# Designs tried in a protein design chat: VHH binders against p49116. Part 198

Target 1, 238 residues: p49116
Amino acid sequence: EGPLLSDTHVTFKLTMPSPMPEYLNVHYICESASRLLFLSMHWARSIPAFQALGQDCNTSLVRACWNELFTLGLAQCAQVMSLSTILAAIVNHLQNSIQEDKLSGDRIKQVMEHIWKLQEFCNSMAKLDIDGYEYAYLKAIVLFSPDHPGLTSTSQIEKFQEKAQMELQDYVQKTYSEDTYRLARILVRLPALRLMSSNITEELFFTGLIGNVSIDSIIPYILKMETAEYNGQITGAS
Short names: E, the ipSAE of ESMFold2; O, the ipSAE of OpenDDE; V2, 0.75 times the mean of E and O plus 0.25 times the DockQ between their complexes.

## First folded at step 12 (VHH)

Design ke14 (framework vhh_7qbe_3; at its last look DockQ between E and O 0.92; V2 from the best seeds 0.77)
Fold by ESMFold2, look of step 12:
Structure ke14 (fold): chain B 238 residues (1-238), chain A 119 residues (1-119)
Amino acid sequence: as target 1 above (238 residues)
Amino acid sequence: QLQLVESGGGLVQAGGSLRLSCTASGNDYAMGWFRQGPGKEREFVASISRSGSYTYYADSVKGRFTISRDNAKNTLYLQMNSLKSEDTAVYYCAADEYGRYQSPNYDYWGKGTRVTVSS
């Protein structure tokens, strides 16, 4: 049938909490990350192909890929979020936890490696000047990943992913026709997303360095939210 | 609402040079220059990506015009060398909110600055 995404799925505008505090704190970072998470899930829920898979499949897909979608959102919104400043604040908080003997050396190594991989990924995407259409198709490729364990409608999910890949290919070749290798340079960035740990993302952005909120447990609720409540969470308007 | 203000237009003899500037209220956009000559349709001239790493030029200006940007100053430039009478036009600064440095449609436009190339 028709295109997987329409122009309405390309818009992805993050609004940051205001005012920005003089010193970044856990509450500001968590609210900023929550807005991005809700924006990302609202984006996914709005896609007709996603809706067609049914609510159980939708929940399974988002549980499998929410961290990859979130990470693409961080890269897309890195300037608006001042992501480098947020990551620096997280590193400072982590170093304070070392000095107070609150974290093991192995845990700290894992978290620091994750932060470095995240920074490298976001920098590589910025260097490529990935546009909003490309981000939308990359998010769709990530969302409709048939190779996550435990999915039930994998043949249909695979068809949607192939459609997203075809539409990205057609878009890049039409839009950037003089840059023969652009599609390949973009696609080679995607494997890094599978290296991102959802548990570490939860600790970095949603619960600070101690304890975490399980995003897996919240996903069915978020996907069932009424549109007005959803928009309030994205903007902080409540 | 992104605001774009061009400057640097004027009269110049064929073979001469001009530098156009466009000040913007932000820099998180892909940007470009367009022009409209007397009695002609508006046409693409050059574009540049958000970071400045990628540029694209119309065939008619390749090798003669250079697009650049200074994101610290929120300013876009067009260096025009070896000017021809055919380059006479109103030049417009434009920006794409989706970051496409080769966009068929731009979302924000300046008022334009006139360039006249005399022989």
Scores: ipSAE 0.563, ipTM 0.804, lowest interface PAE 1.5, mean pLDDT 87
Fold by OpenDDE, look of step 12:
Structure ke14 (fold): chain B 238 residues (1-238), chain A 119 residues (1-119)
Amino acid sequence: as target 1 above (238 residues)
Amino acid sequence: QLQLVESGGGLVQAGGSLRLSCTASGNDYAMGWFRQGPGKEREFVASISRSGSYTYYADSVKGRFTISRDNAKNTLYLQMNSLKSEDTAVYYCAADEYGRYQSPNYDYWGKGTRVTVSS
């Protein structure tokens, strides 16, 4: 078969809500995050190999890795999102919650550590100057991870992951021939994604929008959403 | 769409120095310098990654030219030292949308600035 990814899968353009408020509010943060989430999932949906797994497997796969995909998306879109500003705003909002005694000391620590991990990860990716192709392949590697519990078609998923890895390797060798260890430097960042809590990510970025609804529960709907609907949502919100 | 505007070109004596600038309407791009001399094809000079962590140079300019950038000012620079007559060219700023500092194909180009090195 042909390559896992094509040039069409490299483009990953996030459109932010406009205008950006002077003070970032929960709504803006949630809307931004939602757009990224939709973009990430629709990106996954656009991959033929992903489609070949079937709806049930697709849904399970995205449920398992949405946090990692989202985090890679944050890193990739950090500039356009003004991620540092968003994270600072989130921290400020958390301070209010702390003052209201809504969080335990341990929970505060966990949340703050998570924010730190997110920032560090994104900074590290920026420092590595990960390009759009590399991000695409990294996302594919993360997406087609066979080691999540409850997945079906794990052999096929593994095959797709291997293909993503091989294509990334070929790309890096071709594009960055003078940087012999670039591939290793890139891949070594992936474990950091597994250390991040999906629950905390959800709380930080999505609580204001979805309330008690989980990302896990809405993933099937997002995956079924038409591209036109998604685009309409973006244009309507701007 | 990214806009690129080069400046800093001019006449300089052999052995002299010149600093080119390229102002960009954005900073989320890998960028590079190219040049086209009289009767010659456009050739790669230098490139720099988004953060500036990585640079790449043509062999003909290694040790003499330095590419740098100030992302706060959305500006790309090319410090040219020990200039030679062979360095006479129109210098172009370019940007890769995907962030490839060794891009096979840059997406945006400036109009160029002329550098003339006299003997």
Scores: ipSAE 0.871, ipTM 0.940, lowest interface PAE 0.5, mean pLDDT 93
ESMFold2 (binder alone), look of step 12: mean pLDDT 85; pTM 0.876

Design ke15 (framework vhh_7qbe_3; at its last look DockQ between E and O 0.78; V2 from the best seeds 0.00; counts 0 for: pae E 2.01 > 2)
Fold by ESMFold2, look of step 12:
Structure ke15 (fold): chain B 238 residues (1-238), chain A 119 residues (1-119)
Amino acid sequence: as target 1 above (238 residues)
Amino acid sequence: QLQLVESGGGLVQAGGSLRLSCTASGQDYAMGWFRQGPGKEREFVASISRSGSYTYYADSVKGRFTISRDNAKNTLYLQMNSLKSEDTAVYYCAADEWGRYKSPNYDYWGKGTRVTVSS
């Protein structure tokens, strides 16, 4: 049938809370991250292939990959988010926590290594100048991962992932025909997403707004939201 | 809504040089230069990625023109050397919403700056 993604799935516009505070605080960071999360979930839910898999399969897929989708979103939106400034503020907060003995030394080392990996991933994607079409297909490849345990429609999920891979290949070859190795350079970035810890992502970006629940536990409710509710969460409208 | 304003056009002798500028009202776009000569269709000249790391040139200008950008100033440049009468055209700055440095379609366009190359 038709293409896996349409041009409506390429559009991915993040708006930041305004005004940006002179010194970034946990509320601004968490609101910005929440907008990106809901934008990412809205994107995934809008894909006809995703809709065709059914509620239980949808929930299982998103639970397995939400952190990777979020991380791709961070890379795609790094400039508009001023992500480097956000990460610098988080590092400063962690250094103050070391001085005041609030977190264990081992945990702080884990969190700092995660921040470094995230920064390097985003820098590598920026260096390649990954475009909006490429990001859309990379997110689809990540979303339709058939290798997760407990999935019921694995052969159909695999077919959707293969279709995303073929559409990315066709797109890159048509658009960047002179750059023989662009597809390979893009695809080798994906394994780095599996190094990102969802628990640390929650700690860095979502502490304070979601209370004592994990994003994994609320995904079924996020996926059932009405489109108007998504738009409110994406724009921060009250 | 992105605004693009070209400048730097003018009259120049064949074999001479000219530098065009384009100031953008926003950032984070892949950008390019196009031109339309007398009685001709608009044609691609050069493009550059968001970061500036990737450039692409039409065969007719390779080795003579250089595209560059200063992202701190939101400004795109086209350095035009060894100009020929065939380079006479209105030159347009363009930007791609999707970040493609080899875009089949550009979403935002300037009003153009005229370059005339005389004998």
Scores: ipSAE 0.544, ipTM 0.814, lowest interface PAE 2.0, mean pLDDT 87
Fold by OpenDDE, look of step 12:
Structure ke15 (fold): chain B 238 residues (1-238), chain A 119 residues (1-119)
Amino acid sequence: as target 1 above (238 residues)
Amino acid sequence: QLQLVESGGGLVQAGGSLRLSCTASGQDYAMGWFRQGPGKEREFVASISRSGSYTYYADSVKGRFTISRDNAKNTLYLQMNSLKSEDTAVYYCAADEWGRYKSPNYDYWGKGTRVTVSS
């Protein structure tokens, strides 16, 4: 049947909007996030196993895990995105909202905690020196999670997840033979993804671009988007 | 396109030391050193992960060479100690965009810097 992932699935290159503004405005942040989201979704779509699940099932999977995929994408693309700068900008914008008394104290705490979690996760991944192959497999493991409510074909999803895990194991054993516990160390980071609120992520990265439209609602459209359209959007977006 | 520029090569006596540098125009790459001696094929010398947490050395240089990097300066280093005549080569810097410190195929290469070890 062949491997779950190939070298084509390891490539994960994010193109940032150009030029980068001196002041990171909401638009730039949203555009950057959107590109990452699209890249992540299209990455998923490029996996034969994902396609084999059917449109309804794979859409449900992405709806369930888009935040985790997105977060892994943030970690993977942290350098090219200047993620620390983006997060700092988001915090600054949040501070303005706080000063305007637009948010409750509890909400502010939640949002700040979420930002902290994001930063911490990305930093932890950087410290672990996760390479492109490992990211690909981790994303696959996250994508093919059978424990989300409302999923169909859970046995098949589980099979794909196991395959991803096994391939990751083989890769780590081969590549990092001197580090016997690397696999465990990497996998132990995955639970942190589920501590993060998709709603808050959406609010922080996407509100300026999609307005009142939820990421959940646009996922089917993203998944149906042609690669050429995506590329055109990347090149056409000023 | 990532640009890699090696420096630090030169003439050194056997038993001496030399430090090579490679400046990269970008970050977030696993990097390595290769060398090509006269009449020889290019061979692996050392590699290092993106953060520097992992290093790998050819057996021929293990214990004598140290690969390191300064990400703030976008610079890769190769500290070469106890140099031998066999170490005479053009040394090349290479980068892997997937962050593989044991890359089977690096994506970017420098033009090289010549190291000559005299007897």
Scores: ipSAE 0.794, ipTM 0.906, lowest interface PAE 0.6, mean pLDDT 92
ESMFold2 (binder alone), look of step 12: mean pLDDT 83; pTM 0.852

Design ke16 (framework vhh_7qbe_3; at its last look DockQ between E and O 0.89; V2 from the best seeds 0.00; counts 0 for: loop humanness VH .154 < .165)
Fold by ESMFold2, look of step 12:
Structure ke16 (fold): chain B 238 residues (1-238), chain A 119 residues (1-119)
Amino acid sequence: as target 1 above (238 residues)
Amino acid sequence: QLQLVESGGGLVQAGGSLRLSCTASGQDYAMGWFRQGPGKEREFVASISRSGSFTYYADSVKGRFTISRDNAKNTLYLQMNSLKSEDTAVYYCAADQWGRYKSPNYDYWGKGTRVTVSS
C-alpha cells in the first residue's frame, strides 16, 4: 500500500573497469556489461514489491525482462560507460570478421540491425533528457510486465505495474508541471525494448560476437548472491 | 566529487553585457545558475538539461539572459544582456545529479563569481 519505489531506488551508479585499455577488447566489454547486469539485478532485488512476489515468481519475472532492464541501463549509463565507443569497437570487430570470412553474412546483418536499434533507442532517451527518477519508474514498469509468456501471478504483477505507472505520472506532473506531454513522450519509448533480442545481447556483450552465454540459467544465482559478493561483481572487487 | 568553477564576473555598466562560464568535471548533470544580491537570499536564474535540449528561466531574466552549454568542453554559460543594477549579485553555478532540469534541489555548488552593474 506504500509507495512502490523510494528515493533509495533512484541511485544507479555504474563503475567502469580500470584502467581503460588502449584498444577496447572483448574482456573489457564483457566486464563492463557484467557490472551493469549485476547493478540492474541488485536494483530489482531491492524493491519490496519484487521481494513480495516470492522466489519462483521473481526468477520467472527476471528471466522474462532482464534484457529490457539491461537495455534501459545501457541508455541510462551510456555516457559514463562510453557506450558509443564500445559499439564502435563491436562494429569494427564485425567488419574484421567479414574480411576474415568467420561469420555468415546473414548473421552479421542481423547483429548490425540490432546495434542500430540499440543506438537509436539510447539516442532517443538522451534527447528527452530522461532523469534518474524517471528511469527508476521506467525500469519498474518493464520489470513488472504481466504480458510475458509463461509468467504466474500475472494479476499481482499487473497491479505493481499500474502502481509504477501511477507513481511515474505523479512524479512527472509534479516535477515538470508545465510540460503536459512529457509522460506520453516517455512512455512511447518503451515498446522499442521488446524489439531487442536477448540472444543477440548475450552475443554482443557477454560472450563476444560468437557463442551465447545463457543469462537465463544464471538468473537464480544472481538473485540469491550475498551482498558482499554482489558488490564485488558490480565494482570488480572481492 | 564534482567540481564547479565559475568565471567571467566583473564590473559592467547598466545596459551592458557579460558572459559567465562554469567548468564542470562531468556531463551527467542538469545544471543551473543562481544569484545572491547584497543582503538578499539566493534566487534561481536559469537551468538547462543534460543534453541542452530543455531550458528554464526565472521571469526576472527572461529575454535578457540565455543559458547554454558545450558538453564537449564540459562548460556551462550564462549570457547576460541588458544588465540592470538589480542584477548585481554573486552568481553561482549548480548541478543536479539526477538530471532534473526543473530540480527542486541542487546537489553541487560552485564558489561563485561576482557581477557588479554600475548605473
Scores: ipSAE 0.544, ipTM 0.819, lowest interface PAE 1.9, mean pLDDT 87
Fold by OpenDDE, look of step 12:
Structure ke16 (fold): chain B 238 residues (1-238), chain A 119 residues (1-119)
Amino acid sequence: as target 1 above (238 residues)
Amino acid sequence: QLQLVESGGGLVQAGGSLRLSCTASGQDYAMGWFRQGPGKEREFVASISRSGSFTYYADSVKGRFTISRDNAKNTLYLQMNSLKSEDTAVYYCAADQWGRYKSPNYDYWGKGTRVTVSS
């Protein structure tokens, strides 16, 4: 059996909406986030092992880990997205809501902590200078997590995760042979992804674009979306 | 396509110092310096990660050369101290699109800048 990932899976190019507004409005943020979400899911879909799990299992798997994949995508695309600016804009919008007494104190705290966690995670990844290959493998490890409730084919998923881990290990050892602890430093960042609420992520990045529709509900649709359709949305739909 | 332009080369006496610069037309690349001396193959000199957090040096230049970068200026630097005649070479700037600061294959190369160290 061949490798889990190929060089084609290393490419992860996010195209931002154009032009970038002077003031980052909710629509721009949502559109940017949506593009990243679509890119992430379509990336997953491009993996033969993912395809081999079948549509039902694929959908369940993505539903379980979309927030983690998305967050890794944020980290990977932080520069091109101007993530710090986006997060600042989100905070500003949140401040407006606070002033209008639309949120409880506890909720405000939760949301602000979530934003902090996101920023911290992305900063930590930037400090580690995670490369494109490493991101691909990390995403695969996150994607093929067998420890989510309700999954089928957990043995196969575990096998794929192990394969991703092994390939990452081999890659890191080969590429960064002088840094014997790089793999460990990279992997210890993954638990931080589990601390992040998918609900809050959804609220911060996707409110206003999908209305009351949940990311969970649209995942099957995204996974079935044709690449050409996706590309069309990136190049000219806005 | 990323453009890399080296500068700062010149003639310097042994024991002297020189600072090379490489201006990149884009951001978010791991970058490195290579050199090719007369009659020699191109060899690795130093590399630096995207953020600058990680640096690598060839043994031949370790302790004498310092690689750094200013991302705000999209510029890579190589501070060369205690120069030796053996350091005489054309110095090339290179960039890796995948962010590998120990890249097996850099994607973009500059045209080079000549450094001559006289005894």
Scores: ipSAE 0.831, ipTM 0.920, lowest interface PAE 0.5, mean pLDDT 92
ESMFold2 (binder alone), look of step 12: mean pLDDT 84; pTM 0.868

Design ke17 (framework vhh_7qbe_3; at its last look DockQ between E and O 0.93; V2 from the best seeds 0.79)
Fold by OpenDDE, look of step 12:
Structure ke17 (fold): chain B 238 residues (1-238), chain A 119 residues (1-119)
Amino acid sequence: as target 1 above (238 residues)
Amino acid sequence: QLQLVESGGGLVQAGGSLRLSCTASGQDYAMGWFRQGPGKEREFVASISRSGSYTYYADSVKGRFTISRDNAKNTLYLQMNSLKSEDTAVYYCAADQWGRYKAPNYDYWGKGTRVTVSS
């Protein structure tokens, strides 16, 4: 059996909406986030092992880990997205809501902590200088997590995760042979992804675009979306 | 396509110092310096990660050369101290699109800047 990932899976190019507005409005943020979400899911879809799990299992798997994949995508695409600017804009919008007394104190705290966690995670990944290959493998490890409730084919999923981990290990050992602890430093960042609320992520990045529709509900449609349709959206056909 | 432009080369006496610069037309690349001496193959000199957190040096330049970068200026630097005649070469700036400061192959290359160390 061949490797889990190939060089084709290393490519992860996000195209931002153009032009970038002077003021980052909710629409721009949502559109940017949506593109990243689509890219992440279509990346997953491009993996033969993912395809081998079947549509139902695929959907369940993505539903379980979309927030983690998305967050890894944010970290990976932080530069091109101007993530710090986006997060600052989100905070500014949140401040407006606070002033209008639309949120409870507890909720404000939760949301602000979530934003902090996101920023911290992305900063930590930048500090580690995670490369494109490492991101690909980390995403695969996150994607093929067998410990989510309700999954089928958990043995196969576990096998794929192990394969991803092994390939990452081999890659890191080969590429960064002088840094014997790099793999460990990279992997210990993954637990931070589980601390992040998918609901809050959804609220921060997607509320303006999808309204009351949940990410969970649209995942099957995104996974079935034709590449051409996706590309059309990237090219600004909207 | 990423453009890399080296500068700072010149003639320097043995034991002297020189600072090379490389200006990149884009951001978010791991970058490195290579050199090619007369009649020699191109060889690795130093590399630096995207954030600058990690650096790597050839044994021949370790302790004498320092690679650094200013991301705000999209500029890569190579501070060369205690220069030797053996350091005479055309120095090239290179960039890896995948962010590998130890990339097996780099995607983009500058045209090079000549450094000559006289005895």
Scores: ipSAE 0.836, ipTM 0.922, lowest interface PAE 0.5, mean pLDDT 92
Fold by ESMFold2, look of step 12:
Structure ke17 (fold): chain B 238 residues (1-238), chain A 119 residues (1-119)
Amino acid sequence: as target 1 above (238 residues)
Amino acid sequence: QLQLVESGGGLVQAGGSLRLSCTASGQDYAMGWFRQGPGKEREFVASISRSGSYTYYADSVKGRFTISRDNAKNTLYLQMNSLKSEDTAVYYCAADQWGRYKAPNYDYWGKGTRVTVSS
């Protein structure tokens, strides 16, 4: 029984579409977000404990937590993505709200609140200087959450989450031994992920790609995707 | 491919001050300064987190040296005050790709800048 994660699971390198357009557009935002989504799901697929749960359980887990994994990915990759610029462009578009689909005033309020929560979460993670190892363990804790409704094998999922928590604790104690409360400060950031709406995340980042289908409907296909097809989605090549 | 370029080294009298700079070709790294004196192994001097919120110093320089960074300029600084002859060394800029402000190993290194302290 080896460690839950190895050093290969710490690598999480997002490559942005090239060239970056002078004016951000829906295509660039959707392609960038799609690359992060695929990277996050295939990161999960690479974990031996995840593989051991079986295909049906894998699909159920990712459907339950994809938005939380995606949000952690946004925080981890915020600098390379220029996330603040992307969110500013979305806010400007939302305020003009005249294109083909109009949003209700209530929906606009919900979307703006979500953007604020996302900005606050990403800022809090940046201020803590969460490192790549810590992100990997936090993603594992989120992935192996046994408390989502409709899951099977919750006992085994809970054991894997406990193992991720133990490995994070050991890492933080070894690496940041002089910062007694670092683990606690990191873990108290996780509840904010449950405040993120998958519906609004889809609208913000995936509208041009998905066309009103939910991410949870495509998850089984992403998880079954062959390596060659996966590389095409990440790089924008065919 | 991250490139690190140090500058600001030179000759200074004991008790004097000197400021080192390190320009990075990219950002999003935890960074640090190391030094190597004649016939000695490279030793840790100071490190700073990606945001600049966390710093860590070797005991021998604490209170005399200050590490800082300007992320808008992708530049790392080391302000060295109250210099002593034992501070004479080649100073190296280093970066950790995983963002650890107490990294056990660094992934990228500069070529170094020489500091000589005359007593």
Scores: ipSAE 0.639, ipTM 0.848, lowest interface PAE 1.3, mean pLDDT 87
ESMFold2 (binder alone), look of step 12: mean pLDDT 85; pTM 0.867

Design ke18 (framework vhh_7qbe_3; at its last look DockQ between E and O 0.88; V2 from the best seeds 0.75)
Fold by OpenDDE, look of step 12:
Structure ke18 (fold): chain B 238 residues (1-238), chain A 119 residues (1-119)
Amino acid sequence: as target 1 above (238 residues)
Amino acid sequence: QLQLVESGGGLVQAGGSLRLSCTASGQDYAMGWFRQGPGKEREFVASISRSGSYTYYADSVKGRFTISRDNAKNTLYLQMNSLKSEDTAVYYCAADQWGRYKTPNYDYWGKGTRVTVSS
């Protein structure tokens, strides 16, 4: 069996909506997030091992980890997205909602904490200077997580995760041979992804675009969507 | 395509100092300096990660050279102190699109700037 990932899986290029508005409105944020979500899922779909799991299993897998994948994507694409600006805009919108007394104090706290966690995670990843290869492997490790409830083929998923971990280890050892603890330093960041609420992420980034439709419900459709179709929608929407 | 433009090269006496600059037309690259002396192969000098958090140096320049960057200016620097005749070379700026600050192959290269150290 060949490697889990190839050089083709390192490419992760997000194209932002154009033009960028002077004021980052909800639509722009949602569109940007949607593009990232699609890119992330498309990336997953491009992995032969992912395909080998079958449609039902890989759909369930993505449903379980989409928030983590998305968050890794945010970190990886933070610069091109101007993530800090987006998050600031989200906070500003939240402040408006607060002023209108639309949210409970507890909910506000939860949402603000989530935003903080997102920012902190992305900042930490930036400080670590995670490269494109490392991101690819980290995403694979997150994707092929066997510990989600309701998954089938867990043994195979575990095998793929181990393979991803081993390939990452080999890569880091080869590339950053002088930094003996880099692998550990990178992997120790993964638990932070599990602390983040998918519901809150969905609310912050996707509510304006999909309305009452959940990310969970649209994942099967996204996974079946052709790249050309998506690109066509992107160009048509501009 | 990313454009890299080196500057700051020149003639300097042994023991002297020189600061090289490299201006990049884009952001979010790990960057490095290489040099090629007369009759020699191109060799690694120093590299720096995207954020600047990590730096690497060739043993031959360690303690004498300092690599740094200003991301706001899209500029890479190489502060060269205690220069030696052996440091005479064309110095090249390089960038890696994947953010690898430890790589043998960079994607983009400048045209180089000549540094000559006289005895």
Scores: ipSAE 0.817, ipTM 0.912, lowest interface PAE 0.6, mean pLDDT 92
Fold by ESMFold2, look of step 12:
Structure ke18 (fold): chain B 238 residues (1-238), chain A 119 residues (1-119)
Amino acid sequence: as target 1 above (238 residues)
Amino acid sequence: QLQLVESGGGLVQAGGSLRLSCTASGQDYAMGWFRQGPGKEREFVASISRSGSYTYYADSVKGRFTISRDNAKNTLYLQMNSLKSEDTAVYYCAADQWGRYKTPNYDYWGKGTRVTVSS
C-alpha cells in the first residue's frame, strides 16, 4: 500500500549551460546531454521502489533502460534545451561529413532515420501535451520494465511497473475525466522508445566524452554520486 | 520566477467585446484565465494546454469567450464577446509549471487587468 511516486518525484528541472554559444558545438551539446542524463539517473535513484531493489539490481535496470529514460527526458525538456536547434546543428555536421567522405552511406542513413524518429516521437508527445505528472509515471513504467535480458527480481520489477500503470490511470481519470481515451493515447507512444539506438544516441549527444567511454560504463558512478556532487553537474561548474 | 503581465482591460458597454492579452517571461506552461468580481471569490474562466491543443471553459462563458495562445510570442489571449455586467471583474492570467491544463491550483499569477461592463 502507498504510492509508487509522490509529488517530489514530479520535479524535473533541467538547467542548460550558460551562456549559450552563438554556434552550437560538440562541447555544448555533450554538456547539455550529460546534464539531462544525470538528472534522469538521479530521478530514478530518488524513488523508494528503486531503492528497495538494491544497488546491483539498480545498476542493471538503468543500464537496460537509460536510453529510453534519456529519450523521454529529451521530449519532456525539448523546449528548455532547444532540442530542435541541437538536432539541426547535428544534421549540419553530418552534411559536412558527407562532403568530406568521413562516414559511410549506410551509417548516414541510419543516423538520419534515428534523428527523424526522435523528432517524430518528441512532436507526438508535445501534441498530446503530456504533463509533468504523466511524464513521471511514464518514466517509471519504462524504468521498471521486467523484459530486459539479464535482470534479476523480474517479478518485483513487474509489480512496480503495474503499480506505475495503475497510478497513471488514476491520475489521468481524476485530472482529465472527460477525455476517456487519454491514457490509451499516451501509452501507445511508448513502443517507439524501443526503436531508439543507444549507440546512435551516444554518437549524437555524447561524442565529447573522454576516452570514447560508453554510457553503460559510467552508470554505476553516476548512481553513486552524492546529491551535492550531482547538483554541481546539473548547474555546471566550468 | 515566471512573470505574467496582463493587458487589454477597460470599460465596455454590455454586448461589446474585449481581447485580453498576457505576456509571459518564459515558456513551457499550461495557462489559464481567472477572474474576481466585486465582493466575490476568484473563479475559473478558461484554460489552455502548452501546445494549445486542449481548452476548457467555465459554463458561464462557453460560447462567448475564446482562449488561445501564440507560443512564438509567449502570449496568451482571451477574446471576450457578448459581454454582460456579471463579467465585470479583475482578470488574472495564471500558469501551471507541470503542464496541467485542467487544475484548480496554478503556480504563477499575474497582477490582473480590470474589466468593467456597463449597461
Scores: ipSAE 0.583, ipTM 0.825, lowest interface PAE 1.5, mean pLDDT 87
ESMFold2 (binder alone), look of step 12: mean pLDDT 84; pTM 0.862

